# Ledger of designs, part 19: VH-VL binders against Probable carboxypeptidase X1 (CPXM1)

Target 1, 162 residues: Probable carboxypeptidase X1 (CPXM1), of Homo sapiens (Human) (q96sm3r113to274)
Amino acid sequence: TGCPPLGLESLRVSDSRLEASSSQSFGLGPHRGRLNIQSGLEDGDLYDGAWCAEEQDADPWFQVDAGHPTRFSGVITQGRNSVWRYDWVTSYKVQFSNDSRTWWGSRNHSSGMDAVFPANSDPETPVLNLLPEPQVARFIRLLPQTWLQGGAPCLRAEILAC
Short names: E, the ipSAE of ESMFold2; O, the ipSAE of OpenDDE; V2, 0.75 times the mean of E and O plus 0.25 times the DockQ between their complexes.

## First folded at step 20 (VH-VL; framework fv_nivolumab)

Design B1 (from A1 with heavy chain T102Y; at its last read DockQ between E and O 0.80; V2 from the best seeds 0.80)
Fold by ESMFold2, fold request of step 25:
Structure B1 (fold): chain C 162 residues (1-162), chain A 118 residues (1-118), chain B 107 residues (1-107)
Amino acid sequence: as target 1 above (162 residues)
Amino acid sequence: QVQLVESGGGVVQPGRSLRLDCKASGFTFSRYAMHWVRQAPGKGLEWVAVIFYDGSNTYYADSVKGRFTISRDNSKNTLFLQMNSLRAEDTAVYYCARVGYYRYFDYWGQGTLVTVSS
Amino acid sequence: EIVLTQSPATLSLSPGERATLSCRASQSVSRYLAWYQQKPGQAPRLLIYDASKLAKGIPARFSGSGSGTDFTLTISSLEPEDFAVYYCQQYSNWPFTFGQGTKVEIK
């Protein structure tokens, strides 16, 4: 439960280790899915302040490659930082992989069903979810399940890992 | 169904003032930045102004800066354009437009005509 | 400010033909380029955003391509309702600007 940030916010995890199922706009790619990242408004600021999947993406996911086997213990999420519009994910599931080909979910061990984590209700307030059981894997995915109606899943995240 | 309805256009003399309203329905108005875009008769499109979704900032085209004021009332789902010191070159159809996911305009109103003539 | 130059000024074509419209920016706009359609007496309608992404509810015969300074709108097979004026618009830099338009008219 005391694992530090993996390094999405701090940029220790490079952009090349972040992937997503889709991006709603060139300015809303997975490299923007970092906790506390901010939108820019100056000429030359090409990016907004979140990853957003496409509205039509039926199976949205945001993926982090830790680069080696890593004990994942928790996830922190925020909504979209923007002046253009607000968006946020309201719930998500978590999956893990060692090879980016086969995936297993974080489980509610009492029910045997995939755990569903409550996410955000505003653009900025971070929400922490500890995994029911820490998982050792190389890759972690966040899979938005619900989000603010009339929009797309948008998030910023940090991963807790040892 | 997204709907934007402009009103308040008319014929005015140079130097006078006019206020345009844009009433929104079919979406959460307070969620979106809003723009005004104008089109002189028989001409192309010109961006006029933007206001961010919470009203925090406004930007204007140089041609209207200091004369026009964009504002919004999120409780009434209404966007406004106060146009002061009107000139003949301000004659245009004025559209309100909603931002898409990032900067571009995804929905437009039908427009209201402002004619500035002596 | 960024100037967008559209060519040709007018395309005269028949229904069923392929239309190709060009937009050239005076400096790079990355992929921040949208296309709008405007019919007489109507408001503009968004067709394409981010150079190549199809807007909601727009028929698949419309497509966009390009990045940087050179952009293309293609209509694969013209329908009678496609005869209109088309505008490109950049949203990379302030102020946001439009091209002067390309009129697509029946030959």
Scores: ipSAE 0.727, ipTM 0.897, lowest interface PAE 1.0, mean pLDDT 93
Fold by OpenDDE, last read:
Structure B1 (fold): chain C 162 residues (1-162), chain A 118 residues (1-118), chain B 107 residues (1-107)
Amino acid sequence: as target 1 above (162 residues)
Amino acid sequence: QVQLVESGGGVVQPGRSLRLDCKASGFTFSRYAMHWVRQAPGKGLEWVAVIFYDGSNTYYADSVKGRFTISRDNSKNTLFLQMNSLRAEDTAVYYCARVGYYRYFDYWGQGTLVTVSS
Amino acid sequence: EIVLTQSPATLSLSPGERATLSCRASQSVSRYLAWYQQKPGQAPRLLIYDASKLAKGIPARFSGSGSGTDFTLTISSLEPEDFAVYYCQQYSNWPFTFGQGTKVEIK
């Protein structure tokens, strides 16, 4: 039995629980990294439809604070929803923490190396990845590894947890 | 490198029409919303129009609405500005500009001069 | 529309001096403010976006600050190639608008 969504899409997870290493623009902050969030242009909103790290960020990450120890089981990602340009992450790693200081990665069973998850190839198609092994932690980070050439890593996400 | 080259400018009489082209190279043209911005001789900059990267929508300044049409052919990496019912106050250098990551303009062409005069 | 007012109209300085340019908006534009440099006979060049973010390839002597209605472009030490006209631009609301420009000239 799979775990339900943590609540990025439903807004159960508040904006204050979303953080990032950097933001390419004020309109592309971590609070815009929610699955199925739309560009705000049609609504008179000043924000766009994704979190995007700065292009020069050497170690970009998107962080979710679950608020308490939680068993994470999977991740769903999308690219950027925008009228201005398209961007998306093509692969990412996942890390966990209980104190936001010490981190450990999701690892492959076979190799013991950090797992690299395939992500998106277009802005809108959601891509689900189950973790090789569910992890209990308070914090979870998505670490973009590769993304559409000529741009910055941009994503929307939902976390599966129970 | 990113290049934008405008063409089609010239001298026309009021009430006439003119079409400007902007040829893009050095980047994936279809990935970016594009703008036209103009500058009257010796004056500042004025935003004219925008077209989304997929051509799904456009916006215009009130000064040109109903007279100008922005369009694009992504297969030819070309942006267009069809200017009808031209007026003397439309006299300007017209720049095509690429959108950055969000709404600002990160690259500009060298511009093409349009002169509307009797 | 949102009106951007730049000051001063002309700034006369010598190479090596600090330049401070102001841009004031008629209403809040949050941080959606860009700065451009334009030299005679050339197209504008992006310097700063989102009020304080340095554009790619722009020297670190350029910096931007401010939010809401009051913004500043600073050139810490003027180089000969920095003498030009500078424009601010808001992209918070339609239509996008520019300031009237500040000319930085050699004293």
Scores: ipSAE 0.924, ipTM 0.956, lowest interface PAE 0.4, mean pLDDT 97
ESMFold2, look of step 20: ipSAE 0.711; ipTM 0.890
ESMFold2 (binder alone), look of step 20: mean pLDDT 91; pTM 0.913
OpenDDE, look of step 20: ipSAE 0.843; ipTM 0.931
ESMFold2, look of step 21: ipSAE 0.691; ipTM 0.886
ESMFold2 (binder alone), look of step 21: mean pLDDT 91; pTM 0.913
OpenDDE, look of step 21: ipSAE 0.822; ipTM 0.923
ESMFold2, look of step 24: ipSAE 0.715; ipTM 0.890
ESMFold2 (binder alone), look of step 24: mean pLDDT 91; pTM 0.909
OpenDDE, look of step 24: ipSAE 0.793; ipTM 0.919
ESMFold2, fold request of step 25: ipSAE 0.678, 0.664; ipTM 0.875, 0.878
ESMFold2 (binder alone), fold request of step 25: mean pLDDT 91, 91, 91; pTM 0.900, 0.907, 0.900
OpenDDE, fold request of step 25: ipSAE 0.919, 0.918, 0.920; ipTM 0.954, 0.953, 0.955
ESMFold2, last read: ipSAE 0.670, 0.649, 0.668; ipTM 0.872, 0.869, 0.880
ESMFold2 (binder alone), last read: mean pLDDT 91, 91, 91; pTM 0.908, 0.912, 0.911
OpenDDE, last read: ipSAE 0.917, 0.922; ipTM 0.953, 0.955

Design B2 (from A2 with heavy chain T102Y, light chain R31S; at its last fold request DockQ between E and O 0.76; V2 from the best seeds 0.78)
Fold by ESMFold2, fold request of step 25:
Structure B2 (fold): chain C 162 residues (1-162), chain A 118 residues (1-118), chain B 107 residues (1-107)
Amino acid sequence: as target 1 above (162 residues)
Amino acid sequence: QVQLVESGGGVVQPGRSLRLDCKASGFTFSRYAMHWVRQAPGKGLEWVAVIFYDGSNTYYADSVKGRFTISRDNSKNTLFLQMNSLRAEDTAVYYCARVGYYRYFDYWGQGTLVTVSS
Amino acid sequence: EIVLTQSPATLSLSPGERATLSCRASQSVSSYLAWYQQKPGQAPRLLIYDASRLAKGIPARFSGSGSGTDFTLTISSLEPEDFAVYYCQQYSNWPFTFGQGTKVEIK
């Protein structure tokens, strides 16, 4: 059964509840990691259309604080919305925490190892991944594992939660 | 190793046309927006034009709008600048430049000199 | 269009000295300012983007600061290869514009 969006796209999850390991550029911060967010081209446009970690970030992650214990059931991802260059994550892992210090992963039921979710292959097409088992936690992290070579991990996301 | 090599510069008379090429290597050309930037002899830098990575749109400086056309062939890793109705004030070294992660220029070619004189 | 005014026009210093270069914008460009170095007969090279972020492969002696209208490039200890012309460039508004340059020359 499907859970509704937590509210990254709708802005119900405020910018202050989004955090990341790093940002590659001023306009590519975690507050831009919201599903369907768009870049602008006008004078004074400050922001492009994704979160991107730094290229040299060895352990990139994008984090959402739900604000209270929440049953996470799925993740939707997109690549970067931009006219300047294209970037996207091709696979990621998911982690959970209650205190942002101790983390556990979403696991593949059959192997017991951390699940690796297939992500994107173009800038705009959303890709849904249901968690093998819903998890109750306050914090969720997306941890890019692979992305387009010669670039940075970039994504937009929505979280499904009850 | 990112490389950008401009060619096609030379001496031309006012009112004539010239086409500049920029050959890219060492990176995925079709992934990046590309710019032309020029520098008159002994002067500073002036942005000329940009083309988006997919060719979807172009922007020009007012000084060249309507006379210059930026284009690209992603299958040949080549950026072009068609310069029509050339004027003496178009005399400059022309650089092609690759966009960084946003709007600024992270790599530049060595430039090609265009001289417009009678 | 946004005018960038660099000062001083020329900065005469010895190797090992600290260089401070200024760039002032005619209106706010937020943090959308880059610095480039150009040596005689060479193409420009990106040093700093987003006002303060060091570009890939640029030595740590280079740093940038500022936001809005006032920006600074600092070279903490000049090396012989640092004597060049430095340009600031804004990418907030169309058209993108450059300052007129600051020449850093050996005293």
Scores: ipSAE 0.656, ipTM 0.864, lowest interface PAE 1.3, mean pLDDT 92
Fold by OpenDDE, fold request of step 25:
Structure B2 (fold): chain C 162 residues (1-162), chain A 118 residues (1-118), chain B 107 residues (1-107)
Amino acid sequence: as target 1 above (162 residues)
Amino acid sequence: QVQLVESGGGVVQPGRSLRLDCKASGFTFSRYAMHWVRQAPGKGLEWVAVIFYDGSNTYYADSVKGRFTISRDNSKNTLFLQMNSLRAEDTAVYYCARVGYYRYFDYWGQGTLVTVSS
Amino acid sequence: EIVLTQSPATLSLSPGERATLSCRASQSVSSYLAWYQQKPGQAPRLLIYDASRLAKGIPARFSGSGSGTDFTLTISSLEPEDFAVYYCQQYSNWPFTFGQGTKVEIK
């Protein structure tokens, strides 16, 4: 009855469609922000298991280009999969765009204010949030608002769309 | 402030054992992978070992593999290095170092000197 | 293992001068290279990570560049406290390895 995943976990969404405001390290780029992605240490790759914004990034965001107008209905998030340290986002906002220049937020029905979604409290437990109202757009951004103290916002995500 | 304080160094004969401790403070120790790095007198730095933040796995330099064991007690904010079958070439200042966001070392202790001599 | 070769072995300069230190890797380490500063009797201090990222609290006169096999640490204008030994370190492959160091000394 719900919408299927857009394809971050399945790799249906290519790396070139993932962008971010910043990355704390090369191994923590937006292409690592895929749900259930694992640290590459045991596989011999140079990447870890999350996108992490730079600690000093005042307005961090993780962006997915759906490639065409898409009806977004929900978001699933995880924290960082890593052997080096644990990090996770504890809350985020969601924005949409058709041209990657003009953005509008997911709003609460009652208040009309930007919705703040609760996220993770550990690295691995996936947290699902349905959007108060599905939105049709080409681009979707996750905007971390709060995260584990003493670190940077790190997440893995899947987008639900139909 | 982040602090790492090594202890347990001293003078030992070849073939003997020694355990080093590294006491961490000023940060959530259990959150970070930790490393040992050593420096022979007047020489450069040599990576020795790493332990993941949860202690689930370890890696060692070939020069110490099978002789040294890195471990940790997160409840005591302490990193350990058990050194067995010590050799003269193990003589060095041993540093504990915290991992940064990804693989590099962002904080180091002041080190503890281990001297192996007959 | 990946061998890092630093040059020059010793760099003699005066305060206010520009310092350029090189680190060459025996094989590509991508951008997974860090620079550390060490003064006598002290612990190493992180200066640069990921080849060009300035570590927190490090003065802007320090900068790093390069990728693959050739890397450079630059000190735009040497301060008296900058005279020390500098090490590069790769964290691309196990085991992690360091260069042999470059000593920056007062001319």
Scores: ipSAE 0.920, ipTM 0.954, lowest interface PAE 0.4, mean pLDDT 97
ESMFold2, look of step 20: ipSAE 0.653; ipTM 0.870
ESMFold2 (binder alone), look of step 20: mean pLDDT 91; pTM 0.913
OpenDDE, look of step 20: ipSAE 0.839; ipTM 0.928
ESMFold2, fold request of step 25: ipSAE 0.619, 0.558; ipTM 0.860, 0.833
ESMFold2 (binder alone), fold request of step 25: mean pLDDT 91, 91, 91; pTM 0.895, 0.910, 0.906
OpenDDE, fold request of step 25: ipSAE 0.917, 0.909; ipTM 0.954, 0.951

Design B3 (from A2 with light chain R31S N93K; at its last look DockQ between E and O 0.86; V2 from the best seeds 0.74)
Fold by OpenDDE, look of step 20:
Structure B3 (fold): chain C 162 residues (1-162), chain A 118 residues (1-118), chain B 107 residues (1-107)
Amino acid sequence: as target 1 above (162 residues)
Amino acid sequence: QVQLVESGGGVVQPGRSLRLDCKASGFTFSRYAMHWVRQAPGKGLEWVAVIFYDGSNTYYADSVKGRFTISRDNSKNTLFLQMNSLRAEDTAVYYCARVGYTRYFDYWGQGTLVTVSS
Amino acid sequence: EIVLTQSPATLSLSPGERATLSCRASQSVSSYLAWYQQKPGQAPRLLIYDASRLAKGIPARFSGSGSGTDFTLTISSLEPEDFAVYYCQQYSKWPFTFGQGTKVEIK
């Protein structure tokens, strides 16, 4: 480790820099995919504690725009914080881009294949994965591969960069 | 597949008590908040109560607050509704319903009829 | 509580026709509105959530629109199995409330 967080949890990364392939609702949009963000308990709370892709989304992704070329070194993921139901991603891939059009994946050194990172097994325990090799890019995407059966990919995240 | 099966309905006199059960299957019961919704004969739907996934909190409609208690046993995949001090206006089909991704109901049981009559 | 008023009370149409159902809220519910279908002797079935999102397994002929206080459920071309009672439900504020229902019946 050693690299600091990009700023999803601290809100240093603004909402406009977070995007996703889809969302179950606005309250479960990419702006809610921030590590340790909490769901509301009060009536009328419009937001929940995770980004959740649409259940029918065949290729879900969560995207962070670092705003400038950044050396990404790791990812921290978390499940959904909610009083209504639990969901979490169990594995994901990572992609990088400089223009949000052309993407390349984080690959294993040994196999040369895209790395599949283990994610969460409960809603709240953060799981850290270091990238096999740090990557310099402007954009980073988390691509959920597996998640709790009968649900949708939901996560909170922080990106490590230095 | 998701299934919810209510039981315990019947005919009771006003002032009496009745307990409804809802047996869940086809999904991990403990990860979902559960609701009761009722429907008087020939009438619309009325939300009754909710209990969080772990039973840590409950909320009730004003019409049943103080009289009804929603609870759950996650080890038995069962939702309960204890109904005390029953009134004629409590006569309804009672549905248990699973919470969706947010505060709507994505799956319902077939309901159990409660008739309160003297 | 938020009162949901559905209109019309009864909608008489023929198979193949377009059905338009309205749900009006006494105050804004944002987009936190769901639509359900209920046939006689059956439990309600979720059709639409968050005003315009089609529930899983629901035919594409169903669609929802609106935000704030005015919402619409549309059935583009009625099938025989679509004749039923339809309810809207808000989940913006406690207590959650339902409309009184619209009956779609065969002409």
Scores: ipSAE 0.837, ipTM 0.925, lowest interface PAE 0.5, mean pLDDT 95
Fold by ESMFold2, look of step 20:
Structure B3 (fold): chain C 162 residues (1-162), chain A 118 residues (1-118), chain B 107 residues (1-107)
Amino acid sequence: as target 1 above (162 residues)
Amino acid sequence: QVQLVESGGGVVQPGRSLRLDCKASGFTFSRYAMHWVRQAPGKGLEWVAVIFYDGSNTYYADSVKGRFTISRDNSKNTLFLQMNSLRAEDTAVYYCARVGYTRYFDYWGQGTLVTVSS
Amino acid sequence: EIVLTQSPATLSLSPGERATLSCRASQSVSSYLAWYQQKPGQAPRLLIYDASRLAKGIPARFSGSGSGTDFTLTISSLEPEDFAVYYCQQYSKWPFTFGQGTKVEIK
């Protein structure tokens, strides 16, 4: 149901509102975690086509600050756009916060546990997940749980929100 | 664990051709762009060529452009360098190298020596 | 193409000393700079990428710094296995280029 994109792809959400637990390099930082962003090949272009966490990051997360209380309804993810390597997240959890310090999860009420969302299986195909229940919060985190075997936790995303 | 093994080096006369192979193991070869880098005896390193992970595009150093061709067979985990119209200045140890997260080289083979002399 | 100039050409030091190696680029390479170690008869080994990020499995005594045109590799306390040739490499612009190397030798 019908919440529009928050604006990661469109740049309505500025780079300063994107944060991550870690980044493998500046060119794979949270500012690259925007749906449909493309890797650069031009001379001097540092930017690749995803956010990627560091290999040693045991608890990777990608965070969006909506700037105000916002009703989050869904998440769209893609893998890494690159000519150098391919990588993608295969499952993730979602968390919410009003202060970026205390977090609560999106729950799967049938299991009584945090919901785990199936993510990507290739670099480019977008995968939509609607939240079981929309949540009102200022901050949303994606927390990769599994990713391509022998690869790294990399994603691009869009958030659906009212 | 990651292994890159070059082969096909040898002594050849100027103007002749030679093909180098690089066999990869211990990682998913088709996931990575691959490079050739060479080192003339007693000299520094020179980047030669790159091929993207799906073989879609290639780039070459000016010193070899038009004479060398990089290619790959992802079903055989093998990188190739076809070297035509060889010159004395092509004499070097040739390394295959795997790309890191971007553009730099995280793993190197042990190299194969190509000597071009009459 | 971008020329990388390494200095000094040779650095003679004792085990336990701090080594400081310089790499200067002819044009800005931003942070697109890597450092490699090479011992005789061996392939290069990646130490540092993106100017300051330590590669997997590399001891913490190695560190890198700099951006733009001026870069430094530091070895905080030399071990016997650290006596080798060190190369910087830029990957900002095609073609990718290397410095000519700094030899770190015992004495």
Scores: ipSAE 0.576, ipTM 0.847, lowest interface PAE 1.6, mean pLDDT 92
ESMFold2 (binder alone), look of step 20: mean pLDDT 91; pTM 0.912

Design B4 (from A1 with light chain K56R; at its last look DockQ between E and O 0.89; V2 from the best seeds 0.78)
Fold by OpenDDE, look of step 20:
Structure B4 (fold): chain C 162 residues (1-162), chain A 118 residues (1-118), chain B 107 residues (1-107)
Amino acid sequence: as target 1 above (162 residues)
Amino acid sequence: QVQLVESGGGVVQPGRSLRLDCKASGFTFSRYAMHWVRQAPGKGLEWVAVIFYDGSNTYYADSVKGRFTISRDNSKNTLFLQMNSLRAEDTAVYYCARVGYTRYFDYWGQGTLVTVSS
Amino acid sequence: EIVLTQSPATLSLSPGERATLSCRASQSVSRYLAWYQQKPGQAPRLLIYDASKLARGIPARFSGSGSGTDFTLTISSLEPEDFAVYYCQQYSNWPFTFGQGTKVEIK
């Protein structure tokens, strides 16, 4: 991999730095989109193990604010950790921004088109994708493109940066 | 389209046993935790039991603990409720219900009536 | 267990009128509350989840609000098919529990 994690899993990245286009439920908000985060079984544990976009969200995204210009190099994704049901993203795009207003995509070297990254095929196996070209930006978004049929885009993630 | 069809209801005497089945179709049954919810005649709804999507765990209402067993066969798209030591107060329409994205019920079967009477 | 108390027990209204149904929890359930509609001889149907999220296929005249202990289901303009019993349900804590229901009947 080469580059260390940004800190979604380790909680170095605070909840306030995670945003999303929508959330299927309060317990499935962006703050739950952290790699290897677990669903709760205990009484009163209201949070689950993923961010899930609303099913009707036509342009779902999961956003991480690095807080400062950061060289992003890769993304790790998982599906939803849950006892209730399983969902996962099967592909996604990546966008970058310095001001959260103007965005540019991760592009393929050969085609010049936005790269579509393969994601998960089960809830728990992490899938690493290196960016074709590392990008320096403050914000990074994961944009689910496809997901398990009949559901919503759900993921846990870690961002690699160096 | 999502369908849940309960069966196995009937009239039984107190102390007897009965097994309810719920046949699921129109969705990947194994993806979803499933619930039983019952409704006594002319009364409200009462949650009975849940089984996780992989069958790894179950939870029950206190009113049925030790007497009822929820189970599932994902290969047959079927949910079960084994009811033992039935009591008059168990008389109800029993619904199987699919879990939503969290812990609400997004689809229900038509229900099957269980009558416990001497 | 968390007790949900619905009010009123019966709501008599005419088509076109606004219906307001209340559900009170004995303790906070955050926003983990759902509303269901049940017509005679039918299974319940999900209307609202997470207090205010409209279930798929449910008409926009239905809306939910509230958090903590006090919740409201509103039908902005009653249609003939809306006359039914409505239940709230919390899924914050085990066991999951339902309110006793509110009957919306035609005046």
Scores: ipSAE 0.844, ipTM 0.929, lowest interface PAE 0.5, mean pLDDT 95
Fold by ESMFold2, look of step 20:
Structure B4 (fold): chain C 162 residues (1-162), chain A 118 residues (1-118), chain B 107 residues (1-107)
Amino acid sequence: as target 1 above (162 residues)
Amino acid sequence: QVQLVESGGGVVQPGRSLRLDCKASGFTFSRYAMHWVRQAPGKGLEWVAVIFYDGSNTYYADSVKGRFTISRDNSKNTLFLQMNSLRAEDTAVYYCARVGYTRYFDYWGQGTLVTVSS
Amino acid sequence: EIVLTQSPATLSLSPGERATLSCRASQSVSRYLAWYQQKPGQAPRLLIYDASKLARGIPARFSGSGSGTDFTLTISSLEPEDFAVYYCQQYSNWPFTFGQGTKVEIK
């Protein structure tokens, strides 16, 4: 009974509110970074099942604009849904902003350092991370730190917010 | 270093069969869908078939449907093409190719020649 | 199936010149188009995917543009190693298809 989904999976958060540092392919853009989204296989349907940053992106991030000050409490992630390649993020940090320019991180309770959240180990199993301390902000970023060796930083996500 | 090495090409009579192998190294083979693409001597490229990384889904060009079977053994890092009922128009260099991030081909082998004649 | 028509069939140029290669699709492929280079006796090599994205390790003198049905590969200043055959390939629709190639040769 915690905070409900913000609406990445349900499409209540529109594509225009999703942004990323880069996209490896058009069909792997931030608009595909929605929990449980699935790849297309039909003619002309190349919308794949994740956001993936470019391989050479040194500072990958996936950003959600909630549209107004929002209390963020958690993040759910999945790896890439695809038949072409499998990929997943194995750890990430979380940042917040009110203006998309000045960012602060979610902090580890015991160290005071930026929290690093364990993420995925397969393409489909969702992994929940509750923030150590809920944060009030307009923007939230997921910043992949590690991912499948030899792969790319790919994820699907949902945000828990009140 | 990604390497793809095709083998099994040769000269065969029409109506006969051949199997091509493609051995992969330098990457996690079981992570990638794999393709066969062919090139008739002095001609352009033709996509032949694909197999998804889970091994269960396959697609074929119409020119080879019902005659060719793509398969893979992820424990041996090997892609296969079983070619039955070969025709003269199947004469080509056959390349195995690794999928990019979607459908297109990011790495190619050097190919193996199949000649169907006489 | 989608037919890709490349023009010109042969492009005769000198080192240092700009090369412009065209690929036209018989119906929209959105941006799902790749370019490959093939030298004699060698396998094709990926240059460009998604119409305009440069593949890893490909020199910056290569660029791609276009969407829908009309696509262009540009080599800003030809080097001796760039004289080869170039193929476009669509991956929007099954079956995936290639253009017939443009040969770039020394004038």
Scores: ipSAE 0.637, ipTM 0.867, lowest interface PAE 1.3, mean pLDDT 92
ESMFold2 (binder alone), look of step 20: mean pLDDT 91; pTM 0.913

